# VH-VL binders against q9vpl3, part 330

Target 1, 224 residues: q9vpl3
Amino acid sequence: RGKINIQRPKAPHYERARVVAVTQPKYPELPKAKSCFKTRAERTQQQQENPYNEIIAREVRNWLDHSRLVAFFHLSSITADDIFRVRVQLHKQNLHLKSYGSKIIEQAVKNTRYEAIVPLFHSNHCIVFSPDPEKTAALLRIVRRVPQMVLLGGIVEETMLSRNQLVAYAQMPGLHAVQAQLVQTLSQAPGHLIQQLQAHQNSFVQVLDVHAKNQMNEETPKST
Key: E = the ipSAE of ESMFold2; O = the ipSAE of OpenDDE; V2 = 0.75 times the mean of E and O plus 0.25 times the DockQ between their complexes.

## First folded at step 11 (VH-VL)

Design cb5 (framework fv_imvotamab_arm2)
Fold by ESMFold2-Fast, scan of step 11:
Structure cb5 (fold): chain C 224 residues (1-224), chain A 120 residues (1-120), chain B 112 residues (1-112)
Amino acid sequence: as target 1 above (224 residues)
Amino acid sequence: EVQLVQSGAEVKKPGESLKISCKGSGYSFRHYWIGWVRQMPGKGLEWMGIIYPSDSYTRYSPSFQGQVTISADKSITTAYLQWSSLKASDTAMYYCARLDYGDYFGFDYWGQGTLVTVSS
Amino acid sequence: DIVMTQTPLSSPVTLGQPASISCRSSQSLVHSYGNTYLSWLQQRPGQPPRLLIYKISNRFSGVPDRFSGSGAGTDFTLKISRVEAEDVGVYYCMQATQFPYTFGGGTKVEIK
């Protein structure tokens, strides 16, 4: 029988900082309109200096190592309520929606065979993890009703797949040997797969631009 | 407290069918894989297969594919291992164990075991 | 399949003395993302196996600090710094890097 509280000492400097803050005079101050906003460069530098990033990078690697299905998505503007509902629906299928900063993803996959996925994360993104690749069909069915999430590609049973390859995998009914052979066939020429993933991302930007212009130009009643 | 409780010892004759159980408690049963491991008398451990209870997806060791059936009923938090026709060579201790996908990627909690004896 | 080989088959030790168990895999256990899914299990007489060590060197909850794991690639070691009476049992290494999952043949630790 050990002393459990000895195994986790208090964080350094926290009590001193807290005491200073409590004893300092408090006066009404002008609100800092933009002081809480940082430039991308400032945020990037702060992430590089923060040891917390390595802890989260290890979390990402653990998810990658233990997941037989990993799906990458572009994420456009979505409300907190909407994303929460999607997360709950996915969780019921043992699909785990996670969002990590691009620098953390880069740190997690550095010096691994999947380092090439880093360019997919230069814009807003999210990742869905699952221990069960049979959930690919359920995942695509759920995400089909969430237009803010656009599939970029994924990893199935340690094999990197493009968007079209992942859709094909989801549509195959289950002879395990046939699915394994498909994955093996689709996994050939990894450089080409990366180009296809990037092409889909670029095509998505073009589609969004066309869609936005078409919506602005088209005048339709709200009901029909 | 995470617990896996297995059914009692069985004595059978060759050719008979058998179904043994493993009941999970103290965790979200449907969200953890359950594995089955065989230990023949005086021998080591052999992995037989795993099941994901939420959708009953199974994976078998090639040595046990077609020899046994693994199933689960998530409504009663129970996994099963079944033989259609037992052989004397099936005499062994059978363990169920939970596979953790978090930090370990290993079998973190084990049942107490079910001894199966097959003799004429 | 990855074959796991343990040495020795049995290890009689005097109480308070150290014990060392080796495990060798027929192939590297390094996963594509750099993790190595090698664990060590302890089975006391008449009891089910219990997890001691995961990912080569990490002690599972409740496992005494006298147990330590080390190794890389294909060669792994479990050490008990000072063997106690309750440590009597069979120890198994296990790999979960590649399907099918495989176990070592076991090493019996017993008191002289």
Scores: ipSAE 0.006, ipTM 0.445, lowest interface PAE 12.4, mean pLDDT 77

Design cb50 (framework fv_imvotamab_arm2)
Fold by ESMFold2-Fast, scan of step 11:
Structure cb50 (fold): chain C 224 residues (1-224), chain A 120 residues (1-120), chain B 112 residues (1-112)
Amino acid sequence: as target 1 above (224 residues)
Amino acid sequence: EVQLVQSGAEVKKPGESLKISCKGSGYSFTHYWIGWVRQMPGKGLEWMGIIYPSDSYTRYSPSFQGQVTISADKSITTAYLQWSSLKASDTAMYYCARLDYGDYFGFDYWGQGTLVTVSS
Amino acid sequence: DIVMTQTPLSSPVTLGQPASISCRSSQGLVHSYGNTYLSWLQQRPGQPPRLLIYKISNRFSGVPDRFSGSGAGTDFTLKISRVEAEDVGVYYCMQATQFPYTFGGGTKVEIK
């Protein structure tokens, strides 16, 4: 049972100013020492400069620098048992599923060539790393059976790829030279990292829309 | 499967130097941290420090800073714990354990331990 | 340093009965991405520690479902629903929220 707002509506600004002035003296203890207040920006900066976060960021940078395949996923609610089974299947293919806090990822990639991935991690996320880019097809086969993981895009052979480009890469022949040539061909706007990631962000919104519509279609039996 | 294999038991006299080892296998050694944990006879666990084998970055517990050196040789997937001069108070079981922040955010696999006995 | 306090010091339990171990931190463990970085370890006599539970309540690989973790803030609990003979040993809580990493003093589970 909700409450109906019984307060009589009043529009005059002069009356609001008067009410504020009258209520201010009722809490005389509250105006104590505001000079010790730190802004949210100052607190966020101090947290981002925390040595512990930088230590964990070292791990993130190492995975990025030494993986020829990096895939970014949105991660919905999943049980520990289910994610464990996914980790086991991925590990058999030399694919390593990792989850890091968004501020740690931001700190890890800040002022690096990976900086543009930061906007992908403002929601629940995980990353799959591998030294072997030929495992992209195996990755997509495994993840196809995990509806909680939604592919956003990735990095293959140091090249940023959208979800669609990564899927195309997975479908190519396993010849080393052909795969290397494809990565260069699939790269749109070489040297325009921000634009590549803007495309990935737009793809993320579209993927979420498609995923939401697919879930709605699954819950409604055939007839919309 | 993931394994950490530690060197055998050591019996030393006070003032002697010692270097014990922890060899990792079944995983990418350079992508995971190795921590060292001391357990004195009949006592609980004490964290000593960690190392990141990829770049040999180390972080020590204040209680162990300057008392021990942690190092790693990634070419042979081995981490080390060493003393320049042992004391009787160093008598303990020493464990190495794997840690990462992207999976379990804790020590997931442990070595079998190395017993170090320091007596006159 | 964050101090981790475990109770009880020892817990003699009849086979098939439940056991409960409490762990209290001297300050709140920092949330990151909705997670708290508290784990539970089991050490059987003469063996190295073994990870049981990570991030408060998640069972590690191969850990039987009779083990469960719960808690929030500064108070955490490890429960064994039906103690088996193989569960004898010392149990430790651990925080990885900040350096130095610290362990609880341990709780000895033994069969009466």
Scores: ipSAE 0.724, ipTM 0.869, lowest interface PAE 1.2, mean pLDDT 81
Fold by OpenDDE, second read of step 12:
Structure cb50 (fold): chain C 224 residues (1-224), chain A 120 residues (1-120), chain B 112 residues (1-112)
Amino acid sequence: as target 1 above (224 residues)
Amino acid sequence: EVQLVQSGAEVKKPGESLKISCKGSGYSFTHYWIGWVRQMPGKGLEWMGIIYPSDSYTRYSPSFQGQVTISADKSITTAYLQWSSLKASDTAMYYCARLDYGDYFGFDYWGQGTLVTVSS
Amino acid sequence: DIVMTQTPLSSPVTLGQPASISCRSSQGLVHSYGNTYLSWLQQRPGQPPRLLIYKISNRFSGVPDRFSGSGAGTDFTLKISRVEAEDVGVYYCMQATQFPYTFGGGTKVEIK
């Protein structure tokens, strides 16, 4: 019984071949999605300016302008449910998690002081906004529990900060506390200087006093 | 809690002017869009337009362009829908709804609706 | 304008049984950013609409797990795994991919 060559099946009889050829489901050639080889960044760049984007960009700009704390995050394989959970936690702290398209962000920040943030938005990302810069520590605490959210940087009090700088900022005492400390330190400095300047004078006076006392003792005749 | 509270029901005659209101509370009113949706009696929902309260930027559906005016007063966190001259065909329930493009990209919170009846 | 077509118009369902609502768009709803902005809304009798699902399959806050959304391209589905009495109402799909925003005609879910 001849081994059925499964690798090179004998061509069926002509009539059978015709029937098989006609009955073979013609699967529509899946449009070779030319887009499969384009990076997300490339796909985003080729997106035509949609008037719709301008509308959304207005919102983004408004958030940026009215926020004293802005943090940028990369999202790595995060689920919608996870995002929702994080959003709820952040919201309780008056932190607002938003997600916008890269093109929208680009349009929103074009020709503004925020233009430098554009390179941060090449992948999946989200932005956290807050009117309160004191919430930076709270933000970082919450995000630490979410490994899928990677801090890229931020803006605090109109100053762009790197990731490390933002972390450092969160560890600092409040601005008022720092200012108070500085004032205290500065207020102590003049006192110290005066003391140092007077130290030599005081020492000199002491030496003179001792000398005067010694002279007086020498001049006092031993009354026999 | 996010809330949108609309003004009460209105009964008007054709040709009269009307302005209804939608007051937002429990959130930053200036950061979220407000949309208006019409629902005629026994019919579906129709998008009318949206406004950004921060700068009062407005977009209308082509079907409602020139027919109504959408406005907002951010100082009192209120959006408005107004007609210069009502028609009988304007009889409907009108809803305001909050829209956020950064989260849901849809209407996440709705007002209770304002019934407008226009009859001769 | 994008036309949203819902089927069926009416869906009588027995309590505890599943329900399925279809929404078809006249064109693709993929936004330039790659997201599909399709939402499902529930309107109970005498109440305003309520957001159930956003971006095809995401449940809004407070929405029970029995509600699920799926679909791609131009075909979308809302499923209720076990219909409860409180689920009676009209359901609408909405697209927000393009202006003007448009709603489906609605599907009335009723208890048999």
Scores: ipSAE 0.669, ipTM 0.841, lowest interface PAE 0.9, mean pLDDT 87

Design cb51 (framework fv_imvotamab_arm2; at its last look DockQ between E and O 0.34; V2 from the best seeds 0.56)
Fold by OpenDDE, second read of step 12:
Order: structure tokens, then sequence, then C-alpha cells
Structure cb51 (fold): chain C 224 residues (1-224), chain A 120 residues (1-120), chain B 112 residues (1-112)
């Protein structure tokens, strides 16, 4: 019984070969996924002008312009349900979590003071907006419980802050408190200076007084 | 709570002008789009157009382009839909709805609707 | 324009039984941004539409877990695991992938 060579099967009879050739399912050549090697960034850049870009960019600009607190987050393997939960928590604090495409962000901030944020949007990201910069601490408290949200940086009172700076800002007393403290400190400075300037004079007067008293005691004749 | 409250039912004759309103409350009116949707009696929903109240930027469905005017007054958080000359075929329920591209990319909150009846 | 086709037109369902509604689009609803902007809306009798599902499968706030959405590309499904009396109404799919936004023709869910 001839060993069926499974590695090199004998060519079927001509008639059978014809039937097999005709009955072989022609699988459409899978489009060579030319895109397998394109980075997400590259894929996003090649995205055709979407009519939505301008429309959504308008919205993004409006959020940026009217927010005193903006925080940028990277999203790492977060589920829709998790995002929803976080959104609800943030919303209770008047914090608005939004997600936009990188191209939309680029278009929105192009030729604006916010252009520096573009490099932050190379992957899955979200933005939190707030009209109240005092909510920074609340924001950080909420997102600390969400390991999938990684703080990248933010904008507070029109100033771009790094992650560390934003954390530091959240730990600071309110602006008014800081200002009050500063005023208090500055108001004390002149007093201290005056005290220091007068210290030598006062010391000198004291010495003179002692000297005068001693002289008076020496001049008082012991009335025997 | 987010609410959209629309103006009351309207009964008009052909050729008359009409302006109906949609007032938003419970959210920042200027940050979200408002859309208008028509529903003819016993029929489905039809998208008419959208407006961004912040700057009154507007987009229309081709089917409604030139037929209606969408506007907004952000000072009173109100959007409008208006006709210069009504037709009998304009008889329908009209809904306003909030649209946000940053979250749902759809209409998340709806007004109660305004019934417009145009009859001779 | 993208044409949205819903089936069936009417779905009589016994209380406590599951319901399934199909929505097909004339073209892919996958947006260039990587999302599919398909939503499901519920309209109860005499009420305005209500958002149920957004982006194919995400439940909107306050929507019961008996509602679920699935699908991809051009084929989408809304499922109700156990129909309740309050679920009576017309359901619409909506695409927001391109202008103009378009709705399906609606599916009427009724109780037998």
Amino acid sequence: as target 1 above (224 residues)
Amino acid sequence: EVQLVQSGAEVKKPGESLKISCKGSGYSFTHYWIGWVRQMPGKGLEWMGIIYPSDSYTRYSPSFQGQVTISADKSITTAYLQWSSLKASDTAMYYCARLDYGDYFGFDYWGQGTLVTVSS
Amino acid sequence: DIVMTQTPLSSPVTLGQPASISCRSSQSLLHSYGNTYLSWLQQRPGQPPRLLIYKISNRFSGVPDRFSGSGAGTDFTLKISRVEAEDVGVYYCMQATQFPYTFGGGTKVEIK
C-alpha cells in the first residue's frame, strides 16, 4: 500500500484537476492591510477632510475659551461603563468630561494660544473642562480612583501646567487666600524693617540713660 | 436637570408665518448644539438641522434647506424654528433636541414637541 | 444620504419575553474617527423620543440593563431581554456618521 505522501500529494488526474480548479472557492484576496504598520497618528493624519471637523472644532474651541480649568488625560484600556461612571462623578462637581479626535483638536487649536496641547493627543485621550479653577482638587480626587485615566497636564487660568504643576496647584490654597497671605507678609515687612532700624537707636538711648543715672548717683553727696 | 421646553401648539393657515421656540435649562446652553426634528402625523423622525447657540452657526438637511430658518438667542437660552410661509404639508410635530459631539454624538435630551397644524 | 432600514415594522411581544429589532444602513457607519455613531431611540405613545443607546452598545443614563445594542458596519440590533409594559412604543435607529442625520422607519413594539 503506497505511503500516501501528504507533503507532496500526487497531482490528481487531469479531469479531476479541472473540476477541482473550477470548484475551488476563489477567496477574495484579503486587502493587504497596508495599514497594519501605520501608527494611529499616521492613520489619523490621513483621514480625509471630514465635514464634521469644522463643526466639532467649533465646539472644542468654545469649551477651551470658556473654561478656566482644562485637564488632559490619557485613557488606558478604559471601558465605556467606567467612563460613564467617571463622567457622572465629574458632572456632579461641574466638571465636564469630553472626548474628541486628535484631528479635531488640531483643527480647533490651530493658530491659537492652545496649539501647544496638540502633542498630547496621539492616542486615546479625554479632556475635562470646568469654569471653576477651584475644582482642580476635586478633579484630582475623582480621577485618582480611576487608574485608567492618566493625567498629562492642564490649563488653569490660561496658563499651561505640567502634570506636576497641576498637582501642586491643587494643593495650594485658593488664589484669594494666597493673595491675602502675600499681602499680610508684605505688610509685615516694613514693620520689621522699622524695628530693626530703631533697634540700634533704642539700644543707644538705653545706654545713655544708664550712664546718666550713674552720673547722677555719683553726684549725690552722701549727706552725713 | 437638563430640560428643553418648547412653545405651545400652533394652528395656522397656509401662507402664514410661524416661529416656534425651544428653551434650554439645567446646562450651559452655549456649549451644546440644538437640533430640530420633524415628525409628520403617523410617520417617522426627520432631521431638519442643527445650530450652535454660541455663535449661531447652522447646518440644514438638504430637504429643509431654504424651507425653514433655525436661529438662537443665547441670552435667553432659546432656539427657534421659523417658516416664512407655511404649507399644509408642514403639519407635523416638531422636536428640539440637544446634541453633544464630545460625549454621545447624538441627541441626548429632547423637548416635549410642538404640534403645528396648517389647515385652510 | 444614508438609508436606515428597520425590521420588523411591528413586533408583538408577550410580557417577559425578549424582543429584537434590526437596523441596516445603506453604507458603513464607521466614521473616520474610529467610532460608529449609531443610536437607538425609544418613543412611547404621546411622548417625545428618548435616547436609549449611543455608539452601538452604550446605554444612556437611566436606561435599564434589559436594553442592549450590538452590531458593526451596516448591521445593528437592539435587544430587550424581558419586555415590560413600559417598553411599548416605537423604536428608531439613527445614524450620525454623516450629514444629513437619518433615522430608521421605526419599529412598533406592542404587547400581545
Scores: ipSAE 0.762, ipTM 0.883, lowest interface PAE 0.7, mean pLDDT 87
Fold by ESMFold2, look of step 13:
Structure cb51 (fold): chain C 224 residues (1-224), chain A 120 residues (1-120), chain B 112 residues (1-112)
Amino acid sequence: as target 1 above (224 residues)
Amino acid sequence: EVQLVQSGAEVKKPGESLKISCKGSGYSFTHYWIGWVRQMPGKGLEWMGIIYPSDSYTRYSPSFQGQVTISADKSITTAYLQWSSLKASDTAMYYCARLDYGDYFGFDYWGQGTLVTVSS
Amino acid sequence: DIVMTQTPLSSPVTLGQPASISCRSSQSLLHSYGNTYLSWLQQRPGQPPRLLIYKISNRFSGVPDRFSGSGAGTDFTLKISRVEAEDVGVYYCMQATQFPYTFGGGTKVEIK
């Protein structure tokens, strides 16, 4: 079915559009100004950086597209040994520590609902990706031992969360309680479930056996 | 934990085709690039190209563009290097290596290598 | 293409003595983002390469602290403070600042 009302009354929008046009800041027309006056060095740099940046942004998009948890951190000076130790600890929890340039992040989130994250990358930073939003508590437990990593906020289930909201999400009793309840319930029930499945399978086999025996007792006519 | 296991040594004649493999394990195969590196006998290392297994996007070194095909099958976590017609000058050791731009910005884990010998 | 030139080609060293390997690029490896993507690899005899140093001076995990990297712009150095028997092999620098990725010609470290 189609929605026909694309012609909503425009009169209120016209008056709002006039006010918005007058009060909006003047935005520069980038392509007209920059493309005409770029130096040779800037053109060479742009050509080298754009293809390379887009290749790296492909990796960032893939991580974002397959991550239901994304956490952003400010990163103070840290030794390579210490950051590797943290990376290994996080990896054991399916948490993946990465760092990318801000221009690459901007290209990766362009035309997405995550474009608002770009200002977070003006300082030294790192990002943690995971497909498992339930691992937020494990992430925060590990990072508490790493004062060089300061939580800025995150994305959970495609929703931007502040630092405090992410911490509150990680501490929700229902998440841990639901996981514990599910494991406990499944551990107590597997014998009964298997017995019920086997009984139904045996009943189905018995029906097939009866049908096969009845077919043989019909004295099927000779063929050839 | 991260492992790249390559197919075994190959002895071929000029003009034959060949496809060698690199199977990744212990990590999310589709989230990391795989690069191929050639080492001719007694020589150094040469970058051949890279592939992103998630979408099969490839980039070749100009020296190898049109000479080889890099591909991947993400369902079996395997990358491939393929020749349609081998030359004697293709005799070399071929390595696959994992690349990540968010970590080391370099080849962090390497396969054991596949020796390809092309002789008449 | 960025040409990577290593010196020396061969470095015979007495066990326990230092070794120093130089790598020079034909262009600056400083990326416009302020990072320099220079790596050092070690290839022991009969083995694949392995990552030692990334981004000029960061040791990869499990790499002994006798290995250190330094440099800037076009000039880079790998140092082994005291060579051990297991350090025998060929060392390569590699740049990932731009395509195509290129390697130095290698420096063979061997015990006298």
Scores: ipSAE 0.718, ipTM 0.867, lowest interface PAE 1.1, mean pLDDT 79
Fold by ESMFold2-Fast, scan of step 11:
Structure cb51 (fold): chain C 224 residues (1-224), chain A 120 residues (1-120), chain B 112 residues (1-112)
Amino acid sequence: as target 1 above (224 residues)
Amino acid sequence: EVQLVQSGAEVKKPGESLKISCKGSGYSFTHYWIGWVRQMPGKGLEWMGIIYPSDSYTRYSPSFQGQVTISADKSITTAYLQWSSLKASDTAMYYCARLDYGDYFGFDYWGQGTLVTVSS
Amino acid sequence: DIVMTQTPLSSPVTLGQPASISCRSSQSLLHSYGNTYLSWLQQRPGQPPRLLIYKISNRFSGVPDRFSGSGAGTDFTLKISRVEAEDVGVYYCMQATQFPYTFGGGTKVEIK
């Protein structure tokens, strides 16, 4: 575009409207250039002739069914060298980074309890799988150094967790730490025996009350 | 370390049966596909088929459908390629290779190969 | 089936000089998922094939920077910027866009 005010602008919006239409690309959804693009029907037929969708969906379902930890990420542009380094770090922790097309994920989870994850995959994405849910903390430490990977949520022990819930889960002490704390509590000095017995009685009553509430409330999800 | 270790060389006569093996280690065997590739002496590579060890689902190349059987035993992390009746034209090097659609969408690790010689 | 044609059949190269291998497919390798599933494999004498490059241009783990892939649609190129003695072997292109998987005829890279 040249200088629009070479002369006094008598029709002020004519040239500007034309320039805006050219410089701000508008891609009409219809009609499509059929010679440059396959129709949706042609794509569907081609996919039916090539059974990749079904074959790859088997792989996706197998990972979902046999992983106790599944984490979903948005993936921004990343180099092959960068993703390779991330894969190596994750693999050392028994964490497996996978990328699948959105249609394949949709087909894999359709008519399953995981169908709710489909909206997460309308943009670039990747998934990390592991048989070991204790590796959630290690996963988050590794991806913290990878700004191209943004945590969206996950599944831990068959429970769908939001991003915040998954972060909170990662901060919880593992089973070994809980067992160590129990041993430490039980090893208290005999001089405090009366106080300890009263504390145990109160804790036991609380545990029984919680247990009774959980058993009585079988309609809602269990916490045990 | 991901490894695929194949069985040793075989020398057979036409009409004999044969079963060769490919043992995977260093990865979760049931989560990856195993493919078989033939290379005839002095020739290029030909894809024969794939198997998913988790459920033993198989897909064959049309040129090998009905000529060979691909199977797997996940309890010993081993895939197999089998002929009921060998022909002289089956003389070739046979490779197994790991395949994952979520990683590289291709054969990433290969076995050392099993040479099969069929002659009268 | 998609036919994969490689040129040249052989490429005798002086050590340190570049080598270029072309691969042409009978049909576009662009899949409806938006990816082009073209790989390059290296087979050294007496050894099994090794994955070199996947999805046109991505180097596999441990593959030296001197290897590069490029192309789109039906025409693809593998380049070795400076051929080393260990690069002697046969190179194959492979498509995974459609079943059956098909390979190029191979290109021998030899030192002259």
Scores: ipSAE 0.716, ipTM 0.874, lowest interface PAE 1.3, mean pLDDT 80
ESMFold2 (binder alone), look of step 13: mean pLDDT 92; pTM 0.941
OpenDDE, look of step 13: ipSAE 0.557; ipTM 0.793

